# Miniprotein binders against p55708: the designs that were tried, part 10

Target 1, 336 residues: p55708
Amino acid sequence: MLHTTVTQLIGQTPVMSIDVPGRNATLVLKIEKNNPGGSMKDRMARSMVIAALQDGRLPPGGTIVESSSGNTGTGLALAALEFGLRFIAVVDHHAAPDKIRMMRALGAEIRYVEGDFREDEVAVVERQRLAAQLGAQLPGALFMNQSDNPANPEGYTGLVDELVAQLPDGIDAFVGCVGTGGSMTGISQRLKRNNPAVRTIAVEPAGSIVFGKPGHPYYQSGTGTPAGDEVGKVLDYGCIDEGVQVTDTQAFETARYIARRKGLLVGGSTGGAIYKALEFIGAGKLTGTVVTTVADGGEKYLGTIFDEEWMAKRRLLDPAIAAQLDGWLFGKARAA

## First folded at step 2 (miniprotein)

Design q223c
Fold by ESMFold2-Fast, scan of step 2:
Structure q223c (fold): chain B 336 residues (1-336), chain A 99 residues (1-99)
Amino acid sequence: as target 1 above (336 residues)
Amino acid sequence: STEEKVREYAKKIRELAEQMLKEGNLDEARYIADLIEELAQFLKELAGDDPEVQRLADLIIFLARWIKLAIERGDTEEAKRLAQELMKTAEELYKLLSK
């Protein structure tokens, strides 16, 4: 079918399976990096903009403002271009540099928060404050506020409908990353509406506070809630069967493993979700069809996760992770 | 009234959460967690569309489920930490509903 706008290309993403023959399980990857903005966030960004225009909260020709880790900002930049809107992205140094460059290329105005922050520090409170202030002060402006916006989880219902059509024999579990909670909520609620027996497992970075554990800094971007911030109101804990933590080393080494063994470049949060899915499969805790999302591509992390010097300087390399993955997939460590 | 029932269930959840923190028997603690989950679901249904009440009720449901899982795995330290978080959340919900 001939499409006339880039946002019409959102969705209808493929699936890829990874066999785990020794453990009565198949890991299915929903390749959300294939969306035009390079991530699953395209779905929720378009959903939020359309809802705001329909509600009248955002006027024609208005300005949208958001605090972004990058992927949401890219999706909002694409939606802004389609609907003739101005987009202001409020960012900090925790965001991957290539995500900022992509938003700039799409015409977004970038506003950095004031202050010196480490790249493992998330300046969420300051980002949220500045975004809310800009939304209140600028004429015709709206702070999208993705963490509290009900259109965020609603944007993911089409992803589930695609999965159901692609996997007619059923889905036994979904393992996904939790940041705002929008994708976990939207996907989990719709999966459970179809089959309440589906197990839903939410993965947060070690150092994130979503499931009540102590906070500390982490390098994973676009996932988790850091200490000092509030968990997003869009997260429905009632649809989550299990919350688990993944370390930066586990997540990033897994992303590197998938690139080298399968030829698929995945982002850091995806590495974390795959690690936890395979850990649970390896322990016999998940069987059958286990689904996760390739939320974004590794192309945005070539200077970080996929740069050995960057990883080494931050003490994130651990060859034991590859051995663990080999053990879960093949029943033993792979030779070097 | 519905408001009185919602406050009554929040009070019961708080009392059960406190009992669970003092409980040395893991099987009994698991059953208390199950009761908390059921009461929080009932409270969520009665409380209508207040997003903060819904959020706190959902968090209590999740924490209760996670406590049961930790007990099943024999992870008593994790179960105790989660029970402390559930107690804090239950107290917050009770205060919100009591004004």
Scores: ipSAE 0.000, ipTM 0.297, lowest interface PAE 16.9, mean pLDDT 87

Design q223d
Fold by ESMFold2-Fast, scan of step 2:
Structure q223d (fold): chain B 336 residues (1-336), chain A 99 residues (1-99)
Amino acid sequence: as target 1 above (336 residues)
Amino acid sequence: STEEKVREYAKKIRELAEQMLKEGNLDEARKIADYIEFLAQWLKLLAGDDPEVQLLADWIIMLAREIKEAIERGDTEEAKRLAQELMKTAEELYKLLSK
């Protein structure tokens, strides 16, 4: 079919399989980086905007506000263009310049929080506060508030419907990254509605507080909840069978491995999910069809994860990770 | 709703307790106990001021901690006994919330 708008290009993303025959398992990657905004966040951004327009919280020609300099902001900028809305992205001075430039290129209005911020936790709180204030004070404006917005998880139902159609023999497990919890919640609830036996495993960075572990800094972007922030209300712990942590080294070395061995550039959080999926497969804890998402592309991380000097300076390189991955992919049952 | 989430968490704790009791690997059992403690703390926060729910949640938190301590010292029989008690307590909590 010939599409006439960019948001019509959201979804219908391909799948790619990596067989693990020694473990009676296949890892299936849902290639969400192929969305027009470059990430799976396009689905939830479109969902949130449509829901707000349909229920009257957002008037025609209104203004959407959000605290995001990343994938969510890009998705909201695209949705705003399609629906004739104004988008204000509230950002701090720690935001990467190229992410800001992308949102500006898409017509977003950028608003910086004021003040001297030394710690990220303080800047995050002020970003959220300013976004909420703008949504309340500007005529026809709405703060989308993705972490507490029920349309966020609803936006992922189409992803599951695609997976079910693409994998007619069934899905045994889903391994995904958890940030706001929207994608984990939406995907897990819909998968379990189709088959309650599906195992759902949520992956957070080591140092994230989603599952009550002590907080500390981590480099993984767009995933986890850092110390000083609150876990989003959209996260439904009831649909998650297991919560696990992945280190920056494990996640980033896995992303580098997938690039070199499969030619697929994945983001850091995707590397973490793949690492944990293969670890569980290698341990005999997951078999059959195991699905994860390539949430965004490695093209965003060429100056970080895929730069050896950047990795070395932060002591994130570990050749043992590639050896572990080789063992799980090509070894016998219970090979480490 | 908050009520539905509280019930779902109680059901999940019960399911995790049963899984833990059947688990032969002590490190995996410890991880399950850790998750039970986390969910019980969250359930307690969401359940608000219901004193009966608060008491049962506190009991589950205590049992989960004692199970982890038993596992750390290699006392598998005590860990199994405590896991059985946790499963009974979780069932009682779920029945109370399902009414």
Scores: ipSAE 0.000, ipTM 0.311, lowest interface PAE 17.7, mean pLDDT 86

Design q241b
Fold by ESMFold2-Fast, scan of step 2:
Structure q241b (fold): chain B 336 residues (1-336), chain A 99 residues (1-99)
Amino acid sequence: as target 1 above (336 residues)
Amino acid sequence: STEEEVRYYAKLIRFLAEWMLKEGNLDEARKIADEIEKLAQELKKLAGDDPEVQRLADKIIELARQIKEAIERGDTEEAKLLAQWLMETAELLYKLLSK
């Protein structure tokens, strides 16, 4: 079968394994960066748009609105093109120029929040308020509201079906990043329906408030819930066995390590999930088949995570992390 | 417009058919088949008297029903084969309506 639209390329992503024989474990990476929009968010964006069209909340030729300058916005722009919809992305002055250019290239309309905001301020509340207002006021418009949208976690069930088929010997654990909670919820619920013994570990940035820890700033993008915001309603805490925090240094040094040692460019949140998976394996807390997702590619972070000067300026470099990862993977050394 | 709605339903049917084919959960596949049947019936009402459009819409409706029957019977192999045929029929309908 030949595919005739970009959205038909969503899913059926490959898996890659990294053996940890000294720990009786294998880390399996679900390569979600291979989706056409470059991230696993394509699955969720597609799911949300189809659900809204099916139940009549979004009319044919309508307008979708969302507060996103990242992976979700890219996925929604692709879905909007497929279904003949307008897409309005509500952004603030913190939005990276290249991410805005990508959405514009895909036909998205960009709306900046109005107000006297400093360059270091996060306008999350203002972005969400404007997106909701536009969805309510514009004819034929709908605010997708990914954090509260039940179609968000539903979009990830196909990912689990792929994993089960790709890993016929079973899955012992899933380690994934938590932001809205959609992917953790959708993946964890479906894995546990297949096998309730599967252990699910949710990873948030240090400084994120998802699991009740004190909030502070962090550099990891597209993951966590910052102080002053509300955790999304789509997160089902009942399907999460453990919540843990990963620092920016741990996440970014791990992404750099995987690039240099395995030739795979992963995003920062993926680095965090891999770090925590390997830490738990190294501590004997996880054995067997441990799965995580490569949520997006490191190609988006060449000027940040993979730039030594950018990392050094923010005090994020720590060569002890590479030594620690070597110790867990090969059993030769622990970080000093 | 009516023409825009007909084309839109054809796009949606084609997209759902592909999603259904890739779905591993039979209960979810059944729900998708249900929705495809409803959309094809609505498209058929709006499309008027084009005999080729009517023929392809009828085929999609029939295949969706057969898929649900195969799922109820627990015949996963037959359901997958029928879903493939539905996907191919939906692609033909979409191309026809895309001029």
Scores: ipSAE 0.000, ipTM 0.110, lowest interface PAE 22.9, mean pLDDT 85

Design q241c
Fold by ESMFold2-Fast, scan of step 2:
Structure q241c (fold): chain B 336 residues (1-336), chain A 99 residues (1-99)
Amino acid sequence: as target 1 above (336 residues)
Amino acid sequence: STEEKVREYAKFIRWLAEYMLEEGNLDEARKIADEIEKLAQELKKLAGDDPEVQRLADKIIELARQIKEAIERGDTEEAKFLAQLLMYTAEELYELLSK
């Protein structure tokens, strides 16, 4: 039958494979950018809203509040529209204009934090505090608090069920980005429940503090935990076999490589996960069916990652990355 | 099999919930809610002791009753809200039973 709401279109996303026959491996990309909101976050946003409505924490016609200027905010705006809820997105002045415009187009109310936007760590903390305050003080309001919300990782169980059905020969490893930890936790726990031998590798930006390394600024958005913030309570370190870091240059050059060589526009965090998956495959550390997610589309990054001048000005271009990728994929540098 | 019958009930409830959202006619939506409530009660009897299946079936029954109450008092906005919540609850139940 025909679907009647946009949120019914969430899930059932396709897979695409990239063979690495020289290393007895296949990299499988779960194309989560195909969700109606453009990212895998649609799954957890729907999950959080439905759970809150089922539990009675969110009343009919209520208000949801979250600190997000990106993919989570878009997913929550879609869910709010479907359930007749008000959505307040708490953002800082560093928020990308097009992401704000998208949330406004979907009916979200945008609330900016006050303060020095040059201090990113201070802005993140203040966004969280304002969102929590609004959730506590406004009648019928609920701060979704994605980093601590158990419905966040639960929202990804359907993704795993889809993967198992799509990959009948089995899954040997999952490589994914870690931000709040919701997707890594939900995917890893369910994969390991079905097959405890599956290797799970979490990728964070260099400069992120999730695995205890020193913090510093990074350009990758929607992934990692910056210095001065708290790692989300939803992250279950016990289901993660290895945590690794990827640099902005490695992530962004890989996203550009995939666009030019495969015709697939992926976001920066996806580039990082692909880089690490291919590095591990190239080193012989991962074989068989290695899965990662295309968390969102490169269409959101046309003015940044895919803009030569933006990349050059920030010293993020490095042709050595394309050579490394060619070496891992083909056993030699690809001809021009 | 009993398992096949339970899955068939869940599928039909999910379809009825989607149809109820598309209908726009409140009298017809009320009849659909009545049918959903009856099917969920039958599913609950056949499903045995699975606590998650029982929880979702009970929630569907509760939501169907609330939808009928909202329709009775002419609260169209609340009826639509509850119908959407029922549809997603029914989808969750069907997916659980289809694994």
Scores: ipSAE 0.000, ipTM 0.219, lowest interface PAE 19.8, mean pLDDT 85

Design q241d
Fold by ESMFold2-Fast, scan of step 2:
Structure q241d (fold): chain B 336 residues (1-336), chain A 99 residues (1-99)
Amino acid sequence: as target 1 above (336 residues)
Amino acid sequence: STEELVRFYAKYIRRLAEQMLKEGNLDEARKIADEIEKLAQELKKLAGDDPEVQRLADKIIELARQIKEAIERGDTEEAKELAQMLMWTAELLYFLLSK
């Protein structure tokens, strides 16, 4: 078991349980932040690069291009280093600053899109256009196009195999964030192949268009499909039993709650998935073993989600969320 | 490849046209029309000798300009009708390039 490259460290992540005995449920967190790039995206990034090298779309010594919110870019930077490739990450103002710094530290070339955008807006069309242009025009370059790449969901099959081995008594539900749809698709399809009765719930930010609701800006990073973009071809709606929305306030207050109560720093999208999992458990809609992923770590959000002034200035603080979580977890009185 | 880039531009134009059709803010709709016009001009320059692709790209450019003119006049109904035509034209272009 002596590894010689960082990407060999991808996977075999631990699980942590939060027991909810008053609701006949246990919430299980798959700690994907423990991947070497700090997120579950390491799995799909390595999968996409290997597939492209194997089928000849990407030449040896070539250049990878991707539109990234940070986590995918970090995973691609690690894969590029392993396979002797150049990596160009096309980014916008919506990306968390520390995710950009991490990609730069790993040798990625960063290209910002131009334009006037709000902090809670995604320049999705400009970002994807520039990535496609670079992939087509640079020598030996390939735009990975994660939203339409079948190797994206395939990258998550190992995560499910790990969960099945780690949870021998079975899995009753999976609650996960949806962005490209790759992880929801890969995880849900593999779980349902093992047990068709597993309930799968996809969580998107309020303002995301994945399940046909009206689009508006949101602060959650690396999740959802913003207005002006197309839902990725990798998303298989047929393997999703329910799609739900979570607000920035619900997601971020939950992330802050988990940090203070459990000592685990989770990212904003993870806070959203935990909030919805606990809401469904509290309502009696989910029982037994309910799994979600800690997709990335809260260390990337210390200047945002975990900064009270940043939250207050954006009107994202709501103490009612902590009261709701206490009620679901410990059977305390309902929030007034 | 150039062929791949042309297909990506057609896809992005289609996405923008759909967003513009649903946009309630006229200033934002005008910005989307500007971006569509720019992308269609870039697509036209990169497209090969297919006269149908060239014709559809020209139609998108013209519709984007007409939408901006309708917005300047405050004719929201005409702008919406033209946006729908642009979306249909973009879908035809994408279908032709994906065939």
Scores: ipSAE 0.000, ipTM 0.311, lowest interface PAE 15.3, mean pLDDT 86

Design t1a
Fold by ESMFold2-Fast, scan of step 2:
Structure t1a (fold): chain B 336 residues (1-336), chain A 117 residues (1-117)
Amino acid sequence: as target 1 above (336 residues)
Amino acid sequence: DPETHYLKAWILERMGRHEEALKELDTVISINPDFAEAYYWKGLILYRLGKPEEAKEAFETAIRLEPENPWYHLYYAEFLLSQGDLERAREELKKVLEIDPNHEEAKRLLEEIEKKS
């Protein structure tokens, strides 16, 4: 079909398999980086905008506001362009310049939070407050509020329908990253509606507070809930069988491993999900078809995760991770 | 399943239901007395409820169970600073730096202690 808008290109993403010799398991990657905005967030951004327009919360020609310097902001900028809306992205001063430039190139207006914050502080609370204020005060404006917006998890139902069609032999487990909880909730609920036996494992960064562990800084972007913020109400803990943490070193070394061994550039959160999926497969805890998402591409992280000096300066390199991954993929469970 | 009770405790605490969160953490501890994170969360909740001595015992138990965990030492140090125990806080922060010599927050808090003394 000949598409006439960029949002029509959202979805129908491919899958790629990584066989795990000797473990009776296949890791399937849903390549969500292939969405036009470069991430799976395009799905929820489109969903939120359409829902708001359909129920009248957002008027024609209105303004959407959101706290995002990353993938959600890019998705919302694309949706705003296609639906004739103004988009205001509320960001902090630590936002990566290239992410800001991408949103500006797509017509987004950038609004920085005021105040002095330490380098180790994430201004999430201040960003959310400013976004809510702008949504309430500006004419025809709506704060999308992704963490509390039911259209966020709803936006991922099409991803599951695609997976079911692409994997006719069935899906045994889903391992996904959790931040707002929207994708984990939407995917898990729909997978379990189709097959209640599907195992769902949510992965958060070490230092994230989603599953009640002690909060501390982490470098993984677009995933987790930092200390001082609230976990979004869209997260349905009832559809998650297990919540686990992944360190920045585990996540980033795994992303580097996948790039070097498979030629696929994945983002840091994806590295974390792959690490945990392979750890569970290696431990015999998951068998059959194990699915995860390539939420975004490694192209956004060439100056960080894929730069040896950047990794070394932050003490994130650990050659033991590649050895662990080799062990789970090819170790003592390999056929003779 | 201790993980289920731990998750429930977290949700209750996020909702401001401190006493109910404590009961769920006590259930976690009764099932798995080596669940270090449960003692850490119990310490934070007890402190919020105005029970700093019980909070201290919980933090110390978390550290005893996972002495190599730098974050337990860091958060216990922050608790000790809130109680005015500068010397013990300094000792805990030094432990963080033994585990991670480049830990910026531990260095910052040590500087704060030096300014107070």
Scores: ipSAE 0.000, ipTM 0.241, lowest interface PAE 16.7, mean pLDDT 85

Design t1b
Fold by ESMFold2-Fast, scan of step 2:
Structure t1b (fold): chain B 336 residues (1-336), chain A 117 residues (1-117)
Amino acid sequence: as target 1 above (336 residues)
Amino acid sequence: DPETHFEKAFILYEMGRHEEALKELDTVISINPDFADAYWLKGYILLELGKPEEAKEAFETAIRLEPENPDYHWNYAFFLESQGDLERAREELKKVLEIDPNHEEAKRLLEEIEKKS
């Protein structure tokens, strides 16, 4: 199969299984980090650009604008190159530095929001305001507005079709991270269309307000909705069976565990989804084929999550997490 | 089926296979010469290939087929502005706003053009 453009490489990502002995369950990882932009966001970025071009909202040679902590911006930069568009990425200092460098390398124009924000704070409200302003002020520009864009969840339908083909014996549950809600919505709706009994579990950072809990800062990037922001309109709560929170320590220690024990480098939000999937499997709450996504790679977090001093200075290290994971993976099923 | 050929053309365009996409669009047009979206997409591809005169004809045909589609008028206005034809761009932007008064990008571009003239 010989491809001639980078966007042709989007999708057809592999799956990997982690058997959970004694729990009647297998955790299946959809390796979305293998997309050319390094994350599952390539799927929704392509979908949004195509929809805008089809609708005529985006003119030939126009400019796309988006608020991004990195992965969405990388996907949009790739799509912009393909369709001859200019891309402006509005970012804050919460974004991983290598994600900004990647977008810049792909020709994106980077705009930082102004203001005092802590490293564990997300400036989503200010990023969206600046992106909307640029979209309105620049000729031929369109603010993609991923949180409210129906093409966002539509971009993930191909991921589900791939999973169904790769897992012919069926899928019992999907556990995924929720930010804008696009991937959870798109994946959950299509999985339930094929099998309404599939359980869908949405994982947000502790401190995120998606499921109505009190807000506070968190270090997990590209996931959740911070206090003061509005939950994305693309999120369909009706297709989500359960919403749960994962702490930064749980998410990041799990990412470190998977790297050290399985040789797979995953991002922080993926660590959170894996932690919750294994917690539910360990408790006997999920059985059979449990799917999650490796949304992006740990290579982007070598100076943060995978740096012991970075973790220690932020009080994020906890050896109890590795012990919990060992118990769920290798222990016997627990009685009620 | 012209819809199938159009979908194939769009996938080919997405894949950067512009000449093959144009061939599929020509097939759509030969089957259904009133398929306005085929001319719209052809205009986009021709503009990317550096053929502005041919792109103009394609955009004008899409507008002629669906004169009440504000997106076609918006795309043509942006094309005209990029070519320096500010007077015709202004006319097309007014048409966008007549059809869709809440089109923020059209309002902004029209305001900018009127400031310069």
Scores: ipSAE 0.000, ipTM 0.110, lowest interface PAE 22.7, mean pLDDT 84

